# VHH binders against o26223, part 91

Target 1, 191 residues: o26223
Amino acid sequence: MKLLWTSQHIKVTVHIDGKVSKMDVLEAIKTRRSIRKYQDREVPEELIDKILDAAMCGPSAVDERPWHFIVVRNREMLEKIPEVHPYGAMVKDAPVAIIVCCDSSLEKIPGFWVQDCSIASQNILLAAHSLGLGAVWTGVYPLEDRVEGIRRLFSIPEHVIPFSVIPLGYPAENPGTRDLFDPDRIHLEKW
Key: E = the ipSAE of ESMFold2; O = the ipSAE of OpenDDE; V2 = 0.75 times the mean of E and O plus 0.25 times the DockQ between their complexes.

## First folded at step 6 (VHH)

Design s68 (framework vhh_lunsekimig_d3; at its last look DockQ between E and O 0.60; V2 from the best seeds 0.00; counts 0 for: pae O 5.2 > 2)
Fold by ESMFold2-Fast, scan of step 6:
Structure s68 (fold): chain B 191 residues (1-191), chain A 123 residues (1-123)
Amino acid sequence: as target 1 above (191 residues)
Amino acid sequence: EVQLVESGGGVVQPGGSLRLSCAASGFTFSDYALYWYRQAAGIERELIASIDSGGSTYYVDSVKGRFTISRDNSENTMYLQMNSLRAEDTGLYYCAADHSDTFYGSEPYFDLWGQGTLVTVSS
C-alpha cells in the first residue's frame, strides 16, 4: 500500500517541472480522443492525484461541488464492470478506472448535479490527455441498470449516484484528430 | 449512402454454425464501435455482442464461448461467428454502429442500424 495523498493538511504539488512537454489548453481540447486500448504499464498515483485535483477545480451550480470519486486498481473489480456495463468492455484491460459519483446530500439546487459531474468527467479526460494518458468516458447515469450494477459492485450508498466510469492508462492506440467546427451552429446577435 | 448491411442469416439445425457479416459504407469505420443486437418473437431487442474501436469485446452471458465477434477495418466489415446454435438463438440479428466518442451507447439512440438478418435454429 502507498499513501501519496497524505491528508487535507498536505497537498501533492501539481507543477510541471519542465521534465515533460507542455500541451496548450486549446491543443489538449482539440486533440483529446477517447482511448480504449492501454499499455500494460501502471499509472503512478501522483498522476491520479493530479487528475482528481483538476476534476475538483471545475465550476458547479451554486458551488455545490457534489462529486466524489472511487479509484479502482483491483483487477478482479475492473473485470466485473463489463458484467453490469456492456459498453465498458475496455475497462477490464485498463490499469485503473475512476468512478465519478454525486453525493446527493451535497446538492444545493435540484438537478444541476448532472452538469457538475459532466464537468468533472470532462476535466478528468482533459487532464489525463495533458499528462500523456488516454481515457474514455463510459456513461452510467441515467441508465438504471448501469447505476444499480455499479452501485452494487462498489458498495455505493443509496444517497450517492454513480455517474460515469472512466478507465485510463498509457495509450496503445492513436486515433486521428477530428475536425468538428460547424459554423452553421453559430448565430450572431440572435437566433 | 451511409449504410450497414447484414448478411449470412438462414435456417440451421441445433448445434450448427452460421457466420453473420455487417458491411459498412459511407463513414470512417475505424472510428465506430459496432454491435450485434437480437430480436426474438415476443421479447425486446437485446445486445448480444459488441466490439469497440480499440478491439475490446463484450458478450451477453447466454452466448459467451459460443459466439465470436470480430472486425476488419480494411474491409469495413464486422462479423459474428455463431457456433453450437440453440433454438433460443432464433431471431432477427441487427448490426448497429455508434461513434467511438460516444459516452452512453444506448440501443434506441444509435445513429446507424442495419435492416436485420433472420436466423432460424430449427428442424
Scores: ipSAE 0.334, ipTM 0.708, lowest interface PAE 3.5, mean pLDDT 87
Fold by ESMFold2, look of step 7:
Structure s68 (fold): chain B 191 residues (1-191), chain A 123 residues (1-123)
Amino acid sequence: as target 1 above (191 residues)
Amino acid sequence: EVQLVESGGGVVQPGGSLRLSCAASGFTFSDYALYWYRQAAGIERELIASIDSGGSTYYVDSVKGRFTISRDNSENTMYLQMNSLRAEDTGLYYCAADHSDTFYGSEPYFDLWGQGTLVTVSS
């Protein structure tokens, strides 16, 4: 079953592979892994829309919402990212990448944009996972060579700061779950 | 027991060549991105080359065109062919496997750091 998106931008239900995707949020957090190998399969625009909607649902410092997103599907551009990002080799094999940016003109509390864009970036990873996609956060900020390279490559203006590059696609690997809980990291009442 | 073992280091003159090997035991290389790091005396380890599970490669600028990373999944081994060696290439060379959940990407997760294999380029 499918529903048609209308020009009035009314809410529609999107079906993925004939099913509505449902995942318990705690399982999504526990089972999400960095995915660096992708199927040769396009990611529908509808799924990118849902992911970006989720990205913008995060809290931000004094509700400043400083984030902007660049959606990259062009093969030539995806292939150039590894030239400026030493750990971005998988990006050229992804059907799409999302670049999370901060527009510094939207800051209300200086410097909290890093937390704001980190929240948006993590929401992208979780939303992609819940939709059956795999993604990985490749860090850009605060590494000056990466920031400069990505800014130049995508014509990002001076007042906008590229924060992360997140390639995504249908996964072609399954790295499994890790048990990372460590009770020694928990401090009751005091350090 | 999960291990990564480097070998193939030695002493070579400038302009010479060496081939390093990294053998895995206790896990299968084919599932992971693989990395070579280099550590010169008094300096932090630096990434020099990587190869992902699909065979795509990356090299830092200082080794581009001189070093070639490759993998042989049937032998659970990775190689680094080093040509046109320079004195600045002297150091301990470590291999690593990265299937970690990292966004920084400078020190990938792997089960064991070996003692490294020493490469000395001197006249």
Scores: ipSAE 0.074, ipTM 0.509, lowest interface PAE 4.4, mean pLDDT 83
Fold by OpenDDE, look of step 7:
Structure s68 (fold): chain B 191 residues (1-191), chain A 123 residues (1-123)
Amino acid sequence: as target 1 above (191 residues)
Amino acid sequence: EVQLVESGGGVVQPGGSLRLSCAASGFTFSDYALYWYRQAAGIERELIASIDSGGSTYYVDSVKGRFTISRDNSENTMYLQMNSLRAEDTGLYYCAADHSDTFYGSEPYFDLWGQGTLVTVSS
C-alpha cells in the first residue's frame, strides 16, 4: 500500500517582525530550517528562557538530564568562536549563541548523553523557530579539535563535554521549505 | 543544470598573486554558504576559506592576511584573492556550496563541488 502522502506545501512564513505566532508542533518540525543569517536585532531574554525551558523538557536516558547550557551574548566571545570552529562563521553575526554541554558526572549509563544532548539541541532549534527566531546546529562533538577549542575558550571543565554551538537570532534569510519524506525508508512489520 | 565552475588557476612565482573565481549557475546563489578547499599532492583536502550567506568569513591560519574570500551575488560568483603566494600553496583548489540543513561534521557534505582549478607556485 503506497501511502500517497500529499506533499502539503507548507509555506514557511518567516515572521520578520518578531511576533510570536502560535505554531503547532508539526508545523514547527516541518517548516524549521537552519538559519545562518541574522538581523541586527537583539533577542529578548524572555525568548531565551523559553528556549532553554524547552531544551530541558526532552527525555533523557534513565532521566539523567546531563545537559548544561552556556548562553553567550558577549560580542568578543561570539567573534572568537569561529576561530575554533571552522564552520561557525555565522556565530559572530548572531546576537546570541547557546552552547550545549554534557556533564559526564551526571551520566547514569555511559554513551546515552549524545542522544540526550541531541534531543536538547533539537528542542532548542524547534523552540527558536516557533518563536520566530532562526538558528543552526553547529556540531562540536565528536570532533576533538572543536571540543577542545570550545573548552578552552569558555573554560569548560574536563568532565564537561561541549556538544553543540547554536547561534540564534531573528532571521535575515528565508531558505524556503523542504520535502524530506521518503516512503522507501518506511518498512512495515519487517525489513 | 546546477554547477560550480572554478577558474583563475595557473603558474605563479613565489610572492605573486592570483585571483580565483567560482561561477555558479542553476541555483539561488545568495542563499548558499560558499567554501574554498585545496588539495596538495599526497595530502588530504583542506578547508582554507569560507563565506556564509550573510557574508561572514573564515580563514585557516596558513592563509590569514594573504587570502581574501568574497562573493558577488549579482554575478553568482565567488572569488579568492591570493596574495603573497608560497610554494606550499600549490594544489588543486575546489569551490563548494552548501545549503544543507545539517550540523557540521568532520567534513561537510556539500550540495555542490566544482572540478577544481590548479594553482602552482614555483620559482
Scores: ipSAE 0.025, ipTM 0.410, lowest interface PAE 5.2, mean pLDDT 87
ESMFold2 (binder alone), look of step 7: mean pLDDT 78; pTM 0.769

Design s69 (framework vhh_lunsekimig_d3; at its last look DockQ between E and O 0.56; V2 from the best seeds 0.00; counts 0 for: pae E 5.2 > 2)
Fold by OpenDDE, look of step 8:
Structure s69 (fold): chain B 191 residues (1-191), chain A 123 residues (1-123)
Amino acid sequence: as target 1 above (191 residues)
Amino acid sequence: EVQLVESGGGVVQPGGSLRLSCAASGFTFSDYALYWYRQAAGIERELIASIDSGGSTYYVDSVKGRFTISRDNSENTMYLQMNSLRAEDTGLYYCAAEYSESWYGAEPTGDYWGQGTLVTVSS
């Protein structure tokens, strides 16, 4: 049975009208895109709280939950982030950004914090999308200059590692959807 | 076939202006972040400007206030307006494109590169 995956163009109807369209989890995953252009509109605190709640719902190695989150709304600070993160230019145009960090003192198994923070970051992206917001993952770790830049800018202590910067806002672009399914990447029982 | 073709390079006096173009084909232009690099003789290639898929721009300090990067998605073309040119701006200018979803903010490896256009600023 050849599962003819008909590429149903899931029209992500970004309801511009602030109605939190309830997306199911598969829809959110499949239709999510990086958004780098935002409306001149503030993101309500309630939505940020929901996003952060989602960020903390992911698994972590031996439940170490090493993540911390810096929520940045200050315009001056948002405008400074691109100075230490040259590929984070969109941050200056976002109404808010979340910086995902790892507290190394909470790490129980070495190295798994990267996976933990990645899961948290991805949950932020998915939650944002499901709430009608756009977001993009800008990597900080493992690039030393960016890590140090963000650390200095936000006075992050040495035992805490900035991992990612995620600007968020109501989307002002619609890049469409991608079909990323690749059956060649699926192996049954063995390679 | 994917192509990036730079144009607009040439010889100009200090204080002069040039406008570079990068014409793209063979890929969905609007889904890509675009970059201008330059390489002076004996120096490593450096990023000088970028514009992401959302239109946000970045400039290296040495070109801030003088250069302007822009894109026209309808024409699949990126531009670099260069004003107040200096001798130090002399070099081969490259355009590059990187798919926006592959961008975690790492240094762009560039999915696609042009062949470059030469800019010479000499009195």
Scores: ipSAE 0.373, ipTM 0.715, lowest interface PAE 1.7, mean pLDDT 90
Fold by ESMFold2-Fast, scan of step 6:
Structure s69 (fold): chain B 191 residues (1-191), chain A 123 residues (1-123)
Amino acid sequence: as target 1 above (191 residues)
Amino acid sequence: EVQLVESGGGVVQPGGSLRLSCAASGFTFSDYALYWYRQAAGIERELIASIDSGGSTYYVDSVKGRFTISRDNSENTMYLQMNSLRAEDTGLYYCAAEYSESWYGAEPTGDYWGQGTLVTVSS
């Protein structure tokens, strides 16, 4: 039994200490693909907790850790996202989405929160993949119409900036492996 | 070389139908989200419909229920079935593609655009 403190409540999580990850870090990074088609299956709360724990472990500028997360499971809310993010059509078909936000009151150095929230977003994608889920990052910031649309839809206060919307679920597609290594983009010692 | 080639445009009377095709080459078609944009005289280019790599579709309100977007990955072709055409549907129709690993999800740039096909709805 492990006790995890959330902002309002103590959460009790049971660990299975003997379970080994099916893929190492390099395999997870290299095989992760954006997934936009999901099975009609619930994602257990325990997996969402593991993903968000991983998201918060990323580095941040001056350790400001400005990220907040909204977990959306309500079908009617998920169906409204494409109205404010027309390139996020897949969100309406996902069992759950995570909205990555920046709380500007936590910002210690101006502007680096974008990188902080990018790191959190990528960690969500990698953690989901390592747990057998599929996810896709749909961009919100810096597109003002999307930022304000998402803010209004989820009652996000003005000092908080929605950064990305990440639908996730059990994958119903299996895209091929990417081979993207390009040695011409590597420069030794100087440009 | 990436190429998108539109076809199927033409002159049609109000209430008529047209099927636009966008044939793709030079990239792995199944890995791309695909878009139809429309540009009418004096009006900025607008997104009309999209279909992502997973098959999820989006339609702008003015075409919902009248237009159907689809894709055939085996033929590397995207389609737009246009029914109940109106004078306001007149314009140049462009297809566009964006790689499925893009988190941006906005108007594609560079060589990801077709040349356009003209649709004229006229009595």
Scores: ipSAE 0.361, ipTM 0.722, lowest interface PAE 3.0, mean pLDDT 87
Fold by ESMFold2, look of step 8:
Structure s69 (fold): chain B 191 residues (1-191), chain A 123 residues (1-123)
Amino acid sequence: as target 1 above (191 residues)
Amino acid sequence: EVQLVESGGGVVQPGGSLRLSCAASGFTFSDYALYWYRQAAGIERELIASIDSGGSTYYVDSVKGRFTISRDNSENTMYLQMNSLRAEDTGLYYCAAEYSESWYGAEPTGDYWGQGTLVTVSS
């Protein structure tokens, strides 16, 4: 944020994004890949803050914003996640993970929280990528055993639903880009 | 055009070793997480080991320390080194693959299963 002070009695704060993004948004969307190998390098708290800010910028049903985030850096806890999430083995190798949750007490219209948390989760992936990090979305909801296991492991209350676990770090792999555009999926005016 | 072909199964005595291979074709091998499943008689298939595209491995407790999963992306082949085999290891062993951009993290679908190779640990 840019701070501008005018006189002793008036304070005007103008926040212009003085940080220029290094990556165009379409480039970020097209080049983001799931990253499962990470450098032995800490992710600064400042980058996590930026990622979570981006996560909360997504639209939500009637602006309900049902999301909560658990930031996990503790090595012992990261190593326990695969015990309840067998396809999330890479989480133990990440310097940090973000658990995306829904607080059902914040729902204003029942049933749309899944879309809301999906939007937040995708924004985490894109923001991480734009900051030079790699991440992968590992699914928790709607698999009941995973939901219960993660809830127990992190002491998440019953009205809060863990949705996804997203390990992230500086990438130690580069899987390249893919061309997935398929014009047969596009229908003009009708099916 | 997708093909997963297991090999290396056979009959061994308890305490013996086998090395299973899974040769893959028809997809970009390095983009896939790879799995070994085991199906004992009368039981549904169970995941026993996995290796993701990033090289992270997982093993169920019953095989941990005895089995080693590995992949060779240059040869489009996954392996399962099985040591100290026990009678309860008897079953059909399937390889499977899941696209690395999949977020769901569930049992692979469709053409991304092999046909299985039989391992019998007897006597």
Scores: ipSAE 0.103, ipTM 0.562, lowest interface PAE 5.2, mean pLDDT 86
ESMFold2, look of step 7: ipSAE 0.016; ipTM 0.397
ESMFold2 (binder alone), look of step 7: mean pLDDT 79; pTM 0.780
OpenDDE, look of step 7: ipSAE 0.354; ipTM 0.711
ESMFold2 (binder alone), look of step 8: mean pLDDT 79; pTM 0.784

Design s7 (framework vhh_lunsekimig_d3)
Fold by ESMFold2-Fast, scan of step 6:
Structure s7 (fold): chain B 191 residues (1-191), chain A 123 residues (1-123)
Amino acid sequence: as target 1 above (191 residues)
Amino acid sequence: EVQLVESGGGVVQPGGSLRLSCAASGFTFSSYALYWYRQAAGIERELIASITSGGSTHYVDSVKGRFTISRDNSENTMYLQMNSLRAEDTGLYYCAAEYSDTYYGSEPLNDYWGQGTLVTVSS
């Protein structure tokens, strides 16, 4: 259905998303879903810049902020990701992907870079959602084959660890929201 | 647009073999857990084999060691290799796909079903 006819002309939906769609933080957290189907529509560089700014604003252990990001728009490179990542098939269909990396030379406290890069990854997902985009976190670290596959594919130095691959685009699916609140997991004053 | 199409069913003698295929289209195949169900006369539809998006497999005890489920993400196809077939394996075999989370995903569980393929083991 991605060919240049019929669905391209749904301008009312595009206008609503661009003009009136505002999301507070709680709404963004509660309604964010993993999106693996994308429209054949380019994501503006300005939106990627906003997402990466948000990614870098997360808390970081001892303020080490070890994250680096690779922005991949090249179709040939996106098509190669599924060859080294078995859950990355959707990446070849995305207009862009962000690879979240840890520069181990920036690590100030052992092991906390995993939490730092997790926070950056989640901020990418939330920021994308708040901007009307869909994204999914595909895991790289700690799976050694994926770490080395992604490293080789993108010429990543040995002191830099690829942590996650996050394809994003305008969503072509709407899975709805989940009601995940479980009061049995909340303990007052004691276990 | 979502389709699951089974093939490979037929009539076979006890002790024989068949390979079922389930060809998928209209969704990101590699993100889905995949299932083979069997519907026999007078029996509710039963899950007989599954393969997660990560490749982990599960089998009902009656087919363990005889059936092998596999997937080919490059071809968007799931297979069921059936060996040492018995009369009780006779039934309509359905493939199904359920939306599976990647490592940090929060996908809804969506069920897509094929139309079924008939396997008859004649004694």
Scores: ipSAE 0.013, ipTM 0.202, lowest interface PAE 7.6, mean pLDDT 82

Design s70 (framework vhh_lunsekimig_d3; at its last look DockQ between E and O 0.49; V2 from the best seeds 0.00; counts 0 for: pae E 6.6 > 2)
Fold by ESMFold2-Fast, scan of step 6:
Structure s70 (fold): chain B 191 residues (1-191), chain A 123 residues (1-123)
Amino acid sequence: as target 1 above (191 residues)
Amino acid sequence: EVQLVESGGGVVQPGGSLRLSCAASGFTFSDYALYWYRQAAGIERELIASIDSGGSTYYVDSVKGRFTISRDNSENTMYLQMNSLRAEDTGLYYCATDYSDEYYRSEPLMDYWGQGTLVTVSS
C-alpha cells in the first residue's frame, strides 16, 4: 500500500448552460474534458483573444516561444479538415478551430518545440474550459500525412510545422469528470 | 474483463444489406470513440467508419452514402448499417474503441478490439 491521498480540497462548480463560471485553476484542470459536440452558436472574438493570450503564457525552453496560431472560422475550410485528419471529424461541426503551429526559425534548442506547443495546446484547452467553452486537442504532429495535409490546406510555409488542431465552441455534451488520482504512481524518497 | 463482441456478419448478394453490431462489456461506452475497421484480402486493415463521443461521424470515401454508423450508449452497443453492398466490401470487420479524452488516435493503438466478423459479398 502507498500513502493515502485525498483531493477533498477541490470544490468544483460548473454552469451547465455554458455560461462562464469563476473556477479556480485546480477546478479547471480537474473538470476539463474533451468536448466534441458544440452548440450552433458563434464564439465571440474577445473569447478567442483571451484563449490565445493564455496560450502564449506557457513556459518554453530557453524562452523560445515558437508558437504561431491560425484561427479558422470559415465553414468550408473546417469541413475540409477531416479529409486530411480522419480522427478530426468533429472539426467540421465546430464554429471555430485553432491550429497550433511551430515556427522552426524561432527554435533555439532542437526538439523542445514539441513540449512548447504541447503547453500552448493545454493552455488553450484550460482557458476555453474556464470561459465556458468546450474544446478537444486533435493530434497532427508527428504524423507526416496529417502535417503535410494541414500545411497544404492552410498555406503554411515549409519552415512552420502544424502541431495540433483544436476545435472549440459552446458545449452540447456534458461528460462526467474523471477520477484519475492514483497513489500507486507516487513514490516517496525513492522508487 | 473488457470485451467487444461483433455480430451480424454473413454472406450476402451484391446490392444486399447487413447490419453489424458490436456489444461492449466491462467499461463505460459513452466515454469512448468507436470505430469499424475492415481487413480485406491483400489489403492493409483500414478505418471504414467512426463515431466519437459527441456523435460526429467519419466514413472512408468508398462507403459514404452506403454505410451508417450509430451508437446506443444505454445498451453499450455500436452498429454499422451496410447498404448497397459490393464485392469490394468483402472482408473481416473489426469494432474498436479508444478513450475519448486522448489527443492522439490511431490504429493499431486502440484500447479495445473485437475479434472480427466476416462479411462476404458474392453472387
Scores: ipSAE 0.401, ipTM 0.744, lowest interface PAE 2.4, mean pLDDT 87
Fold by ESMFold2, look of step 7:
Order: sequence, then structure tokens, then C-alpha cells
Structure s70 (fold): chain B 191 residues (1-191), chain A 123 residues (1-123)
Amino acid sequence: as target 1 above (191 residues)
Amino acid sequence: EVQLVESGGGVVQPGGSLRLSCAASGFTFSDYALYWYRQAAGIERELIASIDSGGSTYYVDSVKGRFTISRDNSENTMYLQMNSLRAEDTGLYYCATDYSDEYYRSEPLMDYWGQGTLVTVSS
């Protein structure tokens, strides 16, 4: 029997084919990898909700919060993404994808929306990883042909800019960790 | 140590055929996508074909119907069968893999490339 999170005065632990666990934030950052192979297993809506909640926790320029998210589960739509995104082939194999967009009408300072949506995109990757999922960021902006292709495919209005497509699912690969620390990139006091 | 080694290039007349091979080692070959790129003199390297871990293939329009990519996971080898070769197919052919690719730009920076094999189509 599954008991879901309900009222604000009652907490329910959810156990669906997995474990309830915590991951330290530094561990999540260090161990997150781009995952392009996914199990044939659906991603529960509540996990997508948690991921999007995390995405919206990021800072933004003057708190403009210009982001919007399109959650795509429809198989036909996912299979059409490679028609406009040459390196998005793995999207057709994902159970779900999130499209990160900027609503330019929410911009308060022009041009900072790219940083804002980058922060939201990275938060999606980290949150997915912490929940036992794998994801990869596939770039849309600033490539004009992909921006317009994705906009057309998902009926995105002209004032909204698709930034990234992030397929995700339970991982079917393990690329391992990378040791990328490079002390030569660190400069004390000046260059 | 990841290694990719191309072979099978050579000189061929227009309309001829060649079969290129890419031998791979140092990673779990069956888990990753593999790519063929070509580079003509003075031109940037361009993607021509790919095959994912499940065997799904992609071809650019200029080679579709003439080239066939395949993989043999038991030999850790990818192949490119090139038929109906044209003068514009002349170039250095590279294989690549998406192993350990963490970049998000529109064209992934492949961390691992072969040395290339030269294909010359001339009459």
C-alpha cells in the first residue's frame, strides 16, 4: 500500500520501487553525470514536481525569475525533437523531458535571462540526480535554428525563448566519477 | 586509456566503395554512441553518421543512401561502408565516441577521437 504526501499537517513517506535517501549537496555536485540511457520505467509526477520546485529556487537577476518550464511526456512530441535538434536523439528514449524557457516579458534587466535559465537548468540536473534519476542538458539557445524549431514544435510564443531541453529518467548507464579539480585555474588576489 | 583507431582508407575511383573500421578500447563500448566525421582540406570537421548503443542510425543528407554505419559490440568495432563514392567525399575520416561528454553546446565536444584515415576519390 502506497501512502502519498497529503495535508500540511501530515507527512507520508513514499516508497515506489526505490529507497528514501538523502544525498549531501557536495556529493550530488561531484557525482552528477550526463545520462543518455534510460530504463523503461516511468518517472512519477511527484518527482517532476520536486525537480521543478528546485529549479525555481535559484537566484535570478534582480529576482526577475524569467523561467517557464514545459513538461513533455507525449511520445510523439519527444520523437519529433530530433527533427530540429541534431544532438537530441536520446530524447526519443526518455520517459520525460523538461524544456526550460525564458519569458522575455518578465525580464527586468536585458540579457541576464541566460544566466537565470542556466541556473534553473543546472538545478534540474542536480535535483534529478539526488532523486535517483539521470538527465542531460541539451542546448537550444543560442542556436537560432534550434530556438525556432523548438518554438514551432511546442507552440511557444515569440516573446518566450526556449533555452534548453533536458531529457530524464532512471539511468541505464553509469559513466562513473571524474576528477576535474585543477589548481592552475585558481588565482589568489589577482590573475 | 581510451583509444580509437581508424583504418580502411585509400585511393578509389568515383563510384567505388570502401569500408572503414574504428577499433575501440578503454571504455564500455556497448554503452555509448559512436560517430563518423570527415574533414576536407581547409574545412572544419563535419558529422556524417552516427549509431547509438541500441543500433539506431543517423546520416546527413549528403551521404544518406550511400553510406551505412554499423557496430559489432563483440569486436568493439564500428564500421562505415561507403558506396557510390564521389570526389566531394575525399577527406580525412575520424571516429569518435560520446564517452564522458559533459558539455552542453549544440555539438558535443567529443573527448576522444581517432587519428583519422584518409579517403581519396580521384579519377
Scores: ipSAE 0.014, ipTM 0.313, lowest interface PAE 6.6, mean pLDDT 85
Fold by OpenDDE, look of step 7:
Structure s70 (fold): chain B 191 residues (1-191), chain A 123 residues (1-123)
Amino acid sequence: as target 1 above (191 residues)
Amino acid sequence: EVQLVESGGGVVQPGGSLRLSCAASGFTFSDYALYWYRQAAGIERELIASIDSGGSTYYVDSVKGRFTISRDNSENTMYLQMNSLRAEDTGLYYCATDYSDEYYRSEPLMDYWGQGTLVTVSS
């Protein structure tokens, strides 16, 4: 039985007019795109708080919750991030960035923190999108040059590992939606 | 089909200058970030500069202050102005682009590459 999944392209009209339209979770997941262009507009603190709340709602290994977040609004600091991040050029154009970090002292089981911080980072992206913001996940870990670069810039202690840098802002681009469903990647009962 | 064609390479003396070009076709040029990589003999390919769709730039430390990346969207062309060239700048220079929504990128994972243009800095 070939499950004909008709991917209905739900055009999520992101109402740019500041009205936080309630987006359902599936819509948020399916319509989210990396946004690398931002309007010259500040992001309210209230929205950042909501995003961070969402970031902390994900599961973690044995509930270790190893994540910390650095919220960066300072223009000088935002402009320095691209100096140590080759794919972070857009950060200097964002009104705010969130740096997701792991406190290794909070780990209960070694190595699962990558999953934990990934979940937190993805929740940031989804929450931002649902709130009418654009964001992009710029990978830091496990690339040592980026990790150390970010560490130095923000005076991050040795036991804390910067994981991702996520610039956020009101989107100044609309890259559209992608159909990424691939039935060939689905195996029933056996490979 | 996406095509990237590098040009402008050549032989120069230390302290000299070159301007590389990357002619692009087969995609909406203005919408995507572009990258310059180089590969010296016996060394892995390295990112040296990037320019995003908004014109924001990145440079590796070794080329800062000497190299300038730019783009002309009307001509679908990216440039790399290289000044104060050094022997260590010798290598094959590549332009690249991606269409990915990926959060992680490295040199081997770029989607599209040119054939490269050779830069030789020698006395």
Scores: ipSAE 0.041, ipTM 0.465, lowest interface PAE 3.7, mean pLDDT 87
ESMFold2 (binder alone), look of step 7: mean pLDDT 80; pTM 0.794

